# VHH binders against Sushi domain-containing protein 2 (SUSD2), part 3

Target 1, 195 residues: Sushi domain-containing protein 2 (SUSD2), of Homo sapiens (Human) (q9ugt4r445to639)
Amino acid sequence: RLASAFGDPHFVTFDGTNFTFNGRGEYVLLEAALTDLRVQARAQPGTMSNGTETRGTGLTAVAVQEGNSDVVEVRLANRTGGLEVLLNQEVLSFTEQSWMDLKGMFLSVAAGDRVSIMLASGAGLEVSVQGPFLSVSVLLPEKFLTHTHGLLGTLNNDPTDDFTLHSGRVLPPGTSPQELFLFGANWTVHNASSL

## First folded at step 3 (VHH; framework vhh_7mjh_2)

Design c1 (from m9c with H98E)
Fold by ESMFold2-Fast, scan of step 3:
Structure c1 (fold): chain B 195 residues (1-195), chain A 122 residues (1-122)
Amino acid sequence: as target 1 above (195 residues)
Amino acid sequence: EVQLVESGGGLVQPGGSLRLSCAASGFTFSSYAMSWVRQAPGKGLEWIGRIYSGGSESYNPSLKSLVTISRDNSKNTLYLQMNSLRAEDTATYYCAREPWGYSYGLEYFDLWGQGTTVTVSS
């Protein structure tokens, strides 16, 4: 099952719910206790070609760890507009190689602007550049059914509980923009749990 | 041609230390997870440990306190540091390249060196 986040940022949950959340900060895209999978993203205003800050926000970085695996972050490179990959907070070079076999994950880079990550569980991430922001897709095997939380929703074949807060409280679909913003804000990453 | 060449083996006294090297050529060494494996005379293969592309390490729990694996990607070289050597550590030591896919059986290793012999004797 596929879920995605892209653009302004627009989100599509694993159960197919669509929504937009213009956050500023770091947010939990996905938590899955089944394998201790964590996917976190940073949302911030973009920079236009003239150096002006955009009014809307989008994803500029995504980080992933599963269990005791290596930690990989994929982010926008400030000056080039391309992707930059960090392994345990150190920048990687892909001049001699296009793929790496890391602890708990396989990483590959295509054409320098698309990064694919496959985790030991079979979960996958694809990260690419879309204008001034990242496009992120997450693929989960069926074994993750009933084990997901975060902005990308609760994978259980029932979209009515996709807006589940950290407390377990459920907001109904089609709620106000104000309530939808509160859903997004509820999944803010606090310093102690940041990847 | 892809190749692994071990070096640094020899005779060492009980309680001594030794550092083995493995020189890789013909492939992008920095992309691969690499393992050390040993074989004592008349016995089967025993996995020692691995080091992933990014430097993270994983060990056979029975050997973890006695060995350290490291790599230098700029030199295409893998290392095994051994301390507090015992007569039971007498073996031929092999470096090996791991295939992608996280299949952790020795039967899945797709490239092996010729081995370097370590003898622990007084």
Scores: ipSAE 0.059, ipTM 0.593, lowest interface PAE 5.5, mean pLDDT 81

Design c10 (from m9c with Y102F)
Fold by ESMFold2-Fast, scan of step 3:
Structure c10 (fold): chain B 195 residues (1-195), chain A 122 residues (1-122)
Amino acid sequence: as target 1 above (195 residues)
Amino acid sequence: EVQLVESGGGLVQPGGSLRLSCAASGFTFSSYAMSWVRQAPGKGLEWIGRIYSGGSESYNPSLKSLVTISRDNSKNTLYLQMNSLRAEDTATYYCARHPWGFSYGLEYFDLWGQGTTVTVSS
């Protein structure tokens, strides 16, 4: 089961719901208590090659941890594009290696522009550059059915509850753009829980 | 030549300390998680601990107070520091390489050294 976030940013939930949320800050893409999986993303204006900020927002960083695993962050390196990978807040170099066997995850870099992470649970992340922003895909095995929360929705084969708030309240189908913005804002990462 | 070569074993008095080294060659050492495993005379293999590519460590709880694992990726070398050695720590000590993926059982190690013998006796 695949979910994605890309562009300005456009989201596709695990159950196939499409929406756009132009947030500014850090947000929970995915939480799963089953394995204590946390995927968080930062949304901010992009930086163009001339140093000018874009008017829209997009994802510029994503961070992941599962249980007591290492913490990996993948972010845009600079205004010209490219990816930078941080392991427990320290920048990694891939000049001599293209993959790493980390605590609780395997990480590989392909062609310097795509980072793949496989977690011990079988959950996976793929991060690439798309214009001034990141494109992020999350793959979950079937054991996560009914165990997900966050912007990427509730994986349960029922798209009608994909807009579930942190409180457990569900926004109904046909949610307005105003309510959709409130859904996104509801999944803001607060300082105490930031990766 | 893809290989692991342990060194630093020998005779140590009870209460003593010893540092073992494992020299890796023929592969990108920095990418792999590495383990130390020991085998006492006439006994089975006992996993000591592992160190991941990024430096995070995991230990056999029964041995954690005795040992520290470290690595120097610039020298392609794995280390095992042992302190407060006792007669029951007498064993052949092996370094071993984990394959790519989540295969962490002893049966899944895809490369082993020849071992270095540590004898703790007066």
Scores: ipSAE 0.284, ipTM 0.708, lowest interface PAE 3.2, mean pLDDT 82

Design c11 (from m9c with Y102T)
Fold by ESMFold2-Fast, scan of step 3:
Structure c11 (fold): chain B 195 residues (1-195), chain A 122 residues (1-122)
Amino acid sequence: as target 1 above (195 residues)
Amino acid sequence: EVQLVESGGGLVQPGGSLRLSCAASGFTFSSYAMSWVRQAPGKGLEWIGRIYSGGSESYNPSLKSLVTISRDNSKNTLYLQMNSLRAEDTATYYCARHPWGTSYGLEYFDLWGQGTTVTVSS
């Protein structure tokens, strides 16, 4: 099951619900207690090639950890215009290697433009650059059915509960733009939990 | 040629310390997770511990307080530091490479060194 976030930012949940949330800050894309999987993203205004700030927001960084694995962050590189990868908060250089076998995950980099991560559970992430923002895709195997929460929804083959708040309250289908913003804001990362 | 070569074995007094080295050649050492494995005379293989590409470590709980694994990617070298050695630590020590993509749930080895012998005796 695939879910994605891209552009300014458009979200597609695991059950196929489409929505937009123009946030500013750090948000939980996905959490799953089954394996202690956490995927977090930063949304902020983009920077165009001429240095001008965009009017909308998009994803500029994504970070992932599963259980006691290494922590990987993929972000837009301000000066080079490509991707930058951080391992446990330290910037990585890929001069002679295109992949790394990390604790609890496999990391692969195609020069400057695409990062792929495969986790011990079989969950996967692919990160690429799309204009001034990141494009992020998350793939989950079937064992995560009924075990996901966050902006990318509740994977249970039922899209009617995709707008589930942290409290467990479900916003109904046809939610207003104001209520949809509440959904997005509800999944803000607390300081102590930030990757 | 893709190869691992251990060194640093020898005779050590009980209570002593020893550092083993493993020189890697013919592959991108920095990408791979690496392990140390030992075999006492007449016994089976015993896994000691693993160090991932990024430097994170995992150990056999029975040996965790005795050993430390480290790596120097600039020298393509893996290390095993052993302290408080006892007669029962007498064994041939091997370094081994995990196949690419196996550190996240698959544990086996596709390349082994020839081994270096450690004897703990008075």
Scores: ipSAE 0.438, ipTM 0.785, lowest interface PAE 2.2, mean pLDDT 83

Design c12 (from m9c with Y102R)
Fold by ESMFold2-Fast, scan of step 3:
Structure c12 (fold): chain B 195 residues (1-195), chain A 122 residues (1-122)
Amino acid sequence: as target 1 above (195 residues)
Amino acid sequence: EVQLVESGGGLVQPGGSLRLSCAASGFTFSSYAMSWVRQAPGKGLEWIGRIYSGGSESYNPSLKSLVTISRDNSKNTLYLQMNSLRAEDTATYYCARHPWGRSYGLEYFDLWGQGTTVTVSS
């Protein structure tokens, strides 16, 4: 099952719920205790190709770890206008290589503007550049059914509980824009849990 | 030619140490996860450990305290440091390459070296 986040940023959960959350900071896109999978993203104003700052916010970085795997961060490169990949907080070069077989994941880079990550569980991430922001897609195999939390929702074939707070409280369908902002803010990454 | 060449084997006394090298050529070594595997005379293959493209390591729990795997991507070389060697460590040691995106399995390799022999005796 596919979930995505793109643009200003617009989110599509694993159960198909659509919403927009214009946050500033770091947020939990997905966590799943089944495999200790964590996907976190940074939302901030972007820098356009002409060097000016955008009025809205979007995703500018995404980081992932599953269990005791390597930690990979994919972010917008300030100088090159493309993607920059960090492995355990160290910047990687793709001059000689287009892929890496990392601990607990496989990483592939195409033309510097698309990064694909396949995790040992079969979970996958695809990250690309869309204007001044990242477009992120997450694919989960069916074994994750009932095991997901975060901005990308609760994967359980029931979209009515996609706005579940980290406390376990569920915001009802038809939630107002103000309440959706509270949902997004509720998934802010705490320093101790940051990748 | 795509190949792996091991070196550094030989005769070593019990309690001694040895460092094996594996020279890779013909492929982008830095992209691949690499393993060390050994085979004692008359026995099956035993996986020793692997090192991922980024330098993270994973070991056979039975051997973890006795070995260290490292790599130098600038030299296209894989290393195995062995300490406190015992007669039971006498074996042919192979370096092996994990196929693209398939290091999740312990024993799945698509390229092997010819092996280097380590004999532990007085």
Scores: ipSAE 0.292, ipTM 0.702, lowest interface PAE 3.3, mean pLDDT 82

Design c15 (from m9c with Y104W)
Fold by ESMFold2-Fast, scan of step 3:
Structure c15 (fold): chain B 195 residues (1-195), chain A 122 residues (1-122)
Amino acid sequence: as target 1 above (195 residues)
Amino acid sequence: EVQLVESGGGLVQPGGSLRLSCAASGFTFSSYAMSWVRQAPGKGLEWIGRIYSGGSESYNPSLKSLVTISRDNSKNTLYLQMNSLRAEDTATYYCARHPWGYSWGLEYFDLWGQGTTVTVSS
């Protein structure tokens, strides 16, 4: 089961629901208590190649941790136009290596512009550059059925509850643009839980 | 040739300290998680601890207060620092490489050193 976030940012949930949420801040893409999996992303205006800010927002960083694993953050590099990887808040260098066997995860870098992370549970994360923003894909094995929440939805083969708030309240089908913005804002990362 | 070579073993007095080294060659050492494993005479293998590619460490809880594992990627070298050594720490000490992917326990090592012997005797 694949879910993704890219562009302005456009989201596709694990059950196939499409929506757009143009926020600014840090947000929970995915939480799964089954393995204590946390995937968080930062949305902000991008910087174009000519140095100007974009009008819309998109993902510029994503961070992941599962249980007591290492914490990996993948972000857009400030001036280089590529990806930068942080391991437990320290910047990594990949000059002589294309992969790392980390605590609780496997990290690989392909062609300098794609980062893949495989977690102990079998969950996977792929990060690449799409214009001024990140494109993020999350792959979950079947054991995560009924155990997910966040912006990427509730994986249960029922898309009608994909807009579930942190409180457990479900927004009904036909959710308005205003309600979708509130759904996104409801999944804001708070200081104590930030990766 | 892909290999691991341990050094630094020998005779140590009880209460003493010892640092073992493991020199890696023939592979990209910095990418791999590495472990230390020991075997006392007539006993089975006992996992001591591992250090992941990024420097994070995991230890056998029964040994955590006695040992520290570290690595120097610029020298392709793995280290095991042992303090407050006791007679029961007498063993052959091996460094071992975890296979590609997520690291497991003792059963998932795809490369072993020849071992270095540590004898703790009064």
Scores: ipSAE 0.259, ipTM 0.697, lowest interface PAE 3.6, mean pLDDT 81

Design c17 (from m9c with R97K)
Fold by ESMFold2-Fast, scan of step 3:
Structure c17 (fold): chain B 195 residues (1-195), chain A 122 residues (1-122)
Amino acid sequence: as target 1 above (195 residues)
Amino acid sequence: EVQLVESGGGLVQPGGSLRLSCAASGFTFSSYAMSWVRQAPGKGLEWIGRIYSGGSESYNPSLKSLVTISRDNSKNTLYLQMNSLRAEDTATYYCAKHPWGYSYGLEYFDLWGQGTTVTVSS
């Protein structure tokens, strides 16, 4: 199952729920205790090539770790507008290589400044640039059914519980924009758990 | 030519230290996970440890306190530092490359060096 986050940012959960959340900060896109999988993203105002800031927010960085794997962060580069990849907080160079076999994951960079990550569990992540923001897609194999939490929802073939708070409480159907903002804010990353 | 060439083996006294090198050529060394494996006379293969392309390490728990694996991607070279050597460490030492995208499990090596022999005199 595929889930996505892109644009200003628009989210599509694993069960197909669509929503928009204009946060400012670092958020849990996905966590799954099954394999200790964590995917976190940073949302902030964008900066266009002409130096103009965007009115809304979007994703500017995404980080992933599964169990005791290496930690990879993909972010917008400050100067070029392309992608920058960090391995355990150190910037990687792709001038002499287009892929790396890392601890617990495979990482590749393709034409068009696209980064693909495949984790030992079979979970996958694809990151690309869309205007001043990142476009992020997450693919989970079937074994993750009933084991996901975060902004990308609860993968269980039931979209009615996709707005589940980290406490386990579910927001009711017909969530207003104000309530949806509270859902997003509830998945804020705390310093001790930040990737 | 795609190859791995080990060096640095020889005769060492018990309690001594030794550093082995493995020179890689013909492939993008920096992208691949690499392992060290040894075989004592008349025994099977024993995996020593692995270093991933980014420098993260994983070791055989029984050997972790005795060895350190490192790599220098600018020189296309893999290293094995061994300390407190004993007669039981007498073996042929191999460096080995993991295949593209399948850097898990000892059984998945697609390139081996010829080996370098370490003899610990008792």
Scores: ipSAE 0.394, ipTM 0.762, lowest interface PAE 2.5, mean pLDDT 82

Design c18 (from m9c with S103R)
Fold by ESMFold2-Fast, scan of step 3:
Structure c18 (fold): chain B 195 residues (1-195), chain A 122 residues (1-122)
Amino acid sequence: as target 1 above (195 residues)
Amino acid sequence: EVQLVESGGGLVQPGGSLRLSCAASGFTFSSYAMSWVRQAPGKGLEWIGRIYSGGSESYNPSLKSLVTISRDNSKNTLYLQMNSLRAEDTATYYCARHPWGYRYGLEYFDLWGQGTTVTVSS
């Protein structure tokens, strides 16, 4: 099952719900206790080629860890507009290598534009640049059915509960943009759990 | 040619220390997770530990207090530091490469060195 987040930022949940959440800060895209999978993203104003900030926000970084794996962050390089990858908070160079076999994941980069991560569980991430922001796709194998939470929704073949808050409260389908902002804000990453 | 060459083995007294080296050539060493494996005379293979591309380490719990694995990507070299050696540590020590691509937590290898022999005796 595929879920994505792109642009300003638009989200498509694993069950196919579309919504927009224009936050500022760090948010839980996905958490799954099944494998202790955590995918977190940073949303902030973008920087255009002339140095001006965009009015809206979008994803500028995404970080992932599964269980006791290495921690990988993929982010926009502030000055160059390309992607840079951090491994356990240290910036990686891909000048002489296009892939790395990391603890609990496989990482590859293609043409400096796309980063792919494959986790031990079979979960996968693809990260690319879309204008001033990141485009992120998450692929989950079927064993994650009923085990997901976060902005990318509850994977259970029922889109009516995709706007589930951290408390377990479900916002109804057709939720307003104001209520969607509250949904997004509810999935804010706190310092103690930040990747 | 793609190869791993171990060195540093030899005779050591009980309680002594040794550092083994493994020189990698013919591939992008820095991309791969690498392991050390040993085989005592007449026994099966025993996994010692691994070091991932980024430097994270994991060890056989029974050996963790006795060994440290490190790597120098600028020299394409893997190291095994062994301390407090005992007669039971007498074995041929191999470095081994984990396969390219996705892993499912399986302990397996696609490239092996020829081994270096460590003998611990008085």
Scores: ipSAE 0.221, ipTM 0.666, lowest interface PAE 3.9, mean pLDDT 81

Design c2 (from m9c with H98G)
Fold by ESMFold2-Fast, scan of step 3:
Structure c2 (fold): chain B 195 residues (1-195), chain A 122 residues (1-122)
Amino acid sequence: as target 1 above (195 residues)
Amino acid sequence: EVQLVESGGGLVQPGGSLRLSCAASGFTFSSYAMSWVRQAPGKGLEWIGRIYSGGSESYNPSLKSLVTISRDNSKNTLYLQMNSLRAEDTATYYCARGPWGYSYGLEYFDLWGQGTTVTVSS
């Protein structure tokens, strides 16, 4: 069960729903009370290598924590054009190592600025650079059926409820662009809950 | 040659403190979670605690108040600081690699040192 977010930003939910939400701020991509899994992403204008800002928005950072695990953030590096990894808010240096065995997760970095995270539950994240933005993929094992919320949808083999608000309300079929923006905005991360 | 070598064991008085070292060689020490395990004479293995690659620590609740695990990646060395030692802390102390990520249990450790003996006696 794969879900993705990439580009300006385009989302593909776990049940296969496609949509675009041009947000600005921090948003819940995924939360699951089953394991206290939280995946959050920041959407903002990108910065090109020449220092100019893009007109559109996309994902520039993603952070993950499961239960009392270490907190890992993967973001675009301003001057290197690659990925920067933060462990518990501190920047990591990958000089002699390509992987780390962290509390509650396994982290690996591959050629081409690709970061993979495997959590104790079996949930996984893969992050790579695509132009001025991040491409993020989330893989969930079967035990997460009926336990997911956020922008990546409700994993339950029913795409008709993928636009579920934080309150539990489901937006009707044929949502307008205005209503779709409401869905995205409803999953905004507030300071007290930010990773 | 991939190996772990413990040192610092010996005779200590009750109430004393001792720091054990574990020198790692032949692998990228900084990538791995590392553990300490002990075995008292005639008894089974008892897990003491683990320090992850990033420095986060996890301990056996029964031992948490008595020990601190640390690491120095520049020296490829793992440490176990023990305080308020009692006669019942007499054991062979082992350095072990892992368990990896989400694998748990003593049977999932893939590298062990030869052990260093700590005797708490007057």
Scores: ipSAE 0.394, ipTM 0.767, lowest interface PAE 2.3, mean pLDDT 81

Design c3 (from m9c with H98D P99R)
Fold by ESMFold2-Fast, scan of step 3:
Structure c3 (fold): chain B 195 residues (1-195), chain A 122 residues (1-122)
Amino acid sequence: as target 1 above (195 residues)
Amino acid sequence: EVQLVESGGGLVQPGGSLRLSCAASGFTFSSYAMSWVRQAPGKGLEWIGRIYSGGSESYNPSLKSLVTISRDNSKNTLYLQMNSLRAEDTATYYCARDRWGYSYGLEYFDLWGQGTTVTVSS
């Protein structure tokens, strides 16, 4: 199952719920205890090519780790406008290779503007540049059914619980835009758990 | 044309240390995870450990305190440092190109060196 985050940022959960959360900070996109999978993203105002700050926020970095795997971060490059890949907080250089077998994941880079990550569980991430922000897609195999939490929702074929707080409390589908902002803020990454 | 060549084996006294090297050629060494595997005389293959393309390491729990794997991507070379060698460590040591995948099994190695022999004897 596919979930996405892109643009202003617009989110599409694994069960197909659409919402917008214009946050500023670091947030849990996905966590799954089944494999200790963690996907975190940074949302902030973008910088346009002319140096102008955007009115809204969008994703500018995403980081992933599964179990005791390597930690990979994909972020917008301030200097060049492309993507930078960091492995355990060190910037990687792709000179004549387009892929790497990392601990717990396979990483590939295409045309400097798309990064694909396949995790040992079969979970996958695709990160690309969309204007001043990142576009992130997450693919989960069926074994993750009932095992996901975070901004990308609870994957269980029931969209009514997609707005589940980290406490386990569920916000109803008819929740207001103000409460959707609180849902997003509730999934803030705290210092001790940051990738 | 792709190949792995081990070196550094030989006779070592019990309690001694030894460093093995594996020179890779004909492929993009830096992209691959690499493993060390050994075979004692008359015994089966025993996986020692692997080092991923980014430098992270994974070891056979039975051997972790005795060995360290490292790599130098600028030289296309894989290393195995062994300490506190015992008579039981006498074996032919192989380096192998490790495939990313779902298993730690030996069947997933698609390229092997010829091996280098380590004999631990007084």
Scores: ipSAE 0.337, ipTM 0.729, lowest interface PAE 2.7, mean pLDDT 81

Design c4 (from m9c with H98D P99L)
Fold by ESMFold2-Fast, scan of step 3:
Structure c4 (fold): chain B 195 residues (1-195), chain A 122 residues (1-122)
Amino acid sequence: as target 1 above (195 residues)
Amino acid sequence: EVQLVESGGGLVQPGGSLRLSCAASGFTFSSYAMSWVRQAPGKGLEWIGRIYSGGSESYNPSLKSLVTISRDNSKNTLYLQMNSLRAEDTATYYCARDLWGYSYGLEYFDLWGQGTTVTVSS
């Protein structure tokens, strides 16, 4: 199952729901209790090559951990506009090789500054640069059916419950932009839980 | 094998109607948005519309009143209903797996069918 987030940021849930949420802060893209999978992203104004901020927001960092795995963060570099990868908060270099076998995950950097992460469960992430922001895709194998929560929705083949709040309350389809902002804000990462 | 197979094309008279089908296999069809795209002879690709996994639809405004997209996730099948066909609707029609939000730039479709040809003539 595929879900994605890109642009200003636009989200496509695992069940195919599309929405936009212009947040500022760190948000839960995905939580899956099945394997204790956590995917978090930071949304903020972008920085163009001339140093100016974009008026909208987009994803500038994404972090992932599954169970007791290493914590990997992929983010836009402050000055270069390319990607940088952090392993447990330490920047990694890929000048000598394009891949790393880490605790609980495999990580590779492809041509075009794309980062791919494959977790022990078979869950996968692909991160690339799209203008001043990141484009993030998450692929989940079928065993995650009914085990997901977060901005990328509830994977259960029913898009009507994709706007499920942290409390478990469901916002109905056709939710207004104001209500969608509340949905997004409801998935804010608390400092103690930040990756 | 991951594939999409279109069917239902053929010759139709102006003003007629036609329904196209697209059979998906080898992937979790219900997880993806699906699109219909057409290409008239010697022309570029024209996006017709998209249907999300839950059945919500989005259309090219120039075609919205003439087409309806639907899907049956239990059969892994996508449909395109076309009404009031005109000569300018003559094209090869493709179904495509729609990665809206995933692909960079203008490349939103990562899997295409072989296409089915619709000819509108008297």
Scores: ipSAE 0.000, ipTM 0.091, lowest interface PAE 19.5, mean pLDDT 74

Design c5 (from m9c with P99K)
Fold by ESMFold2-Fast, scan of step 3:
Structure c5 (fold): chain B 195 residues (1-195), chain A 122 residues (1-122)
Amino acid sequence: as target 1 above (195 residues)
Amino acid sequence: EVQLVESGGGLVQPGGSLRLSCAASGFTFSSYAMSWVRQAPGKGLEWIGRIYSGGSESYNPSLKSLVTISRDNSKNTLYLQMNSLRAEDTATYYCARHKWGYSYGLEYFDLWGQGTTVTVSS
């Protein structure tokens, strides 16, 4: 099952629900207690190639950890127009290699400035650049059915509970724009749990 | 051409320390997770520990306090530092390369060195 976040930022949940949330800050895209999987993203105004800021927000960084794995962050590089990868907060160089077999994950950098991460559980992430923002896709194997929470929804073949708050409360179908903003804000990452 | 060559083994006194080296050639060493594995005479293989491409380490819990694994990617070399050696540490020591993408499994190796022998005896 695929879920994605891209553009201004537009989200597509694992059960196929579409929505837009123009946040500013760090948010939980996905958490799953099954493997202690955490995927977090930063949303902020973008910087265009000519140095101007965008009016809307989009994803500019994404970070992932599963259990006691290494922590990988993929972010837009300042002024280079490409991706920068951090491993446990240290910037990586891909001068002689295009992949790394890390603790709990396999990382590869493809031609065209695309980063792919495959986690020990079989969960996968693909990160690429789309204009001034990141495009992020998350692929989960079937064993994660009923085990996901966050902005990318509850993977259970039922889209009516995709807007589940951290408390477990479900926003009903037909959620208003105000309620969608509350949903997004509810999944804010606090400093103590930030990757 | 693709190979691992261990060195640094020999006779050592009980309580002594020893550092083993493993020279890698023919592949991009820095990308791979690497392990040390030993085999005592007449016994099975015992996994010692691994070091991932990024430098993170995982150890056999029974050996963690006695050994340290490190790597120097600029020299394509893997190291095993052993301290407080005992007669029971007498074994052939192998360095092994994890199959790409499978470093999370304990038993998946696709390249082995020929081994270096460590004898702990007075």
Scores: ipSAE 0.378, ipTM 0.759, lowest interface PAE 2.5, mean pLDDT 81

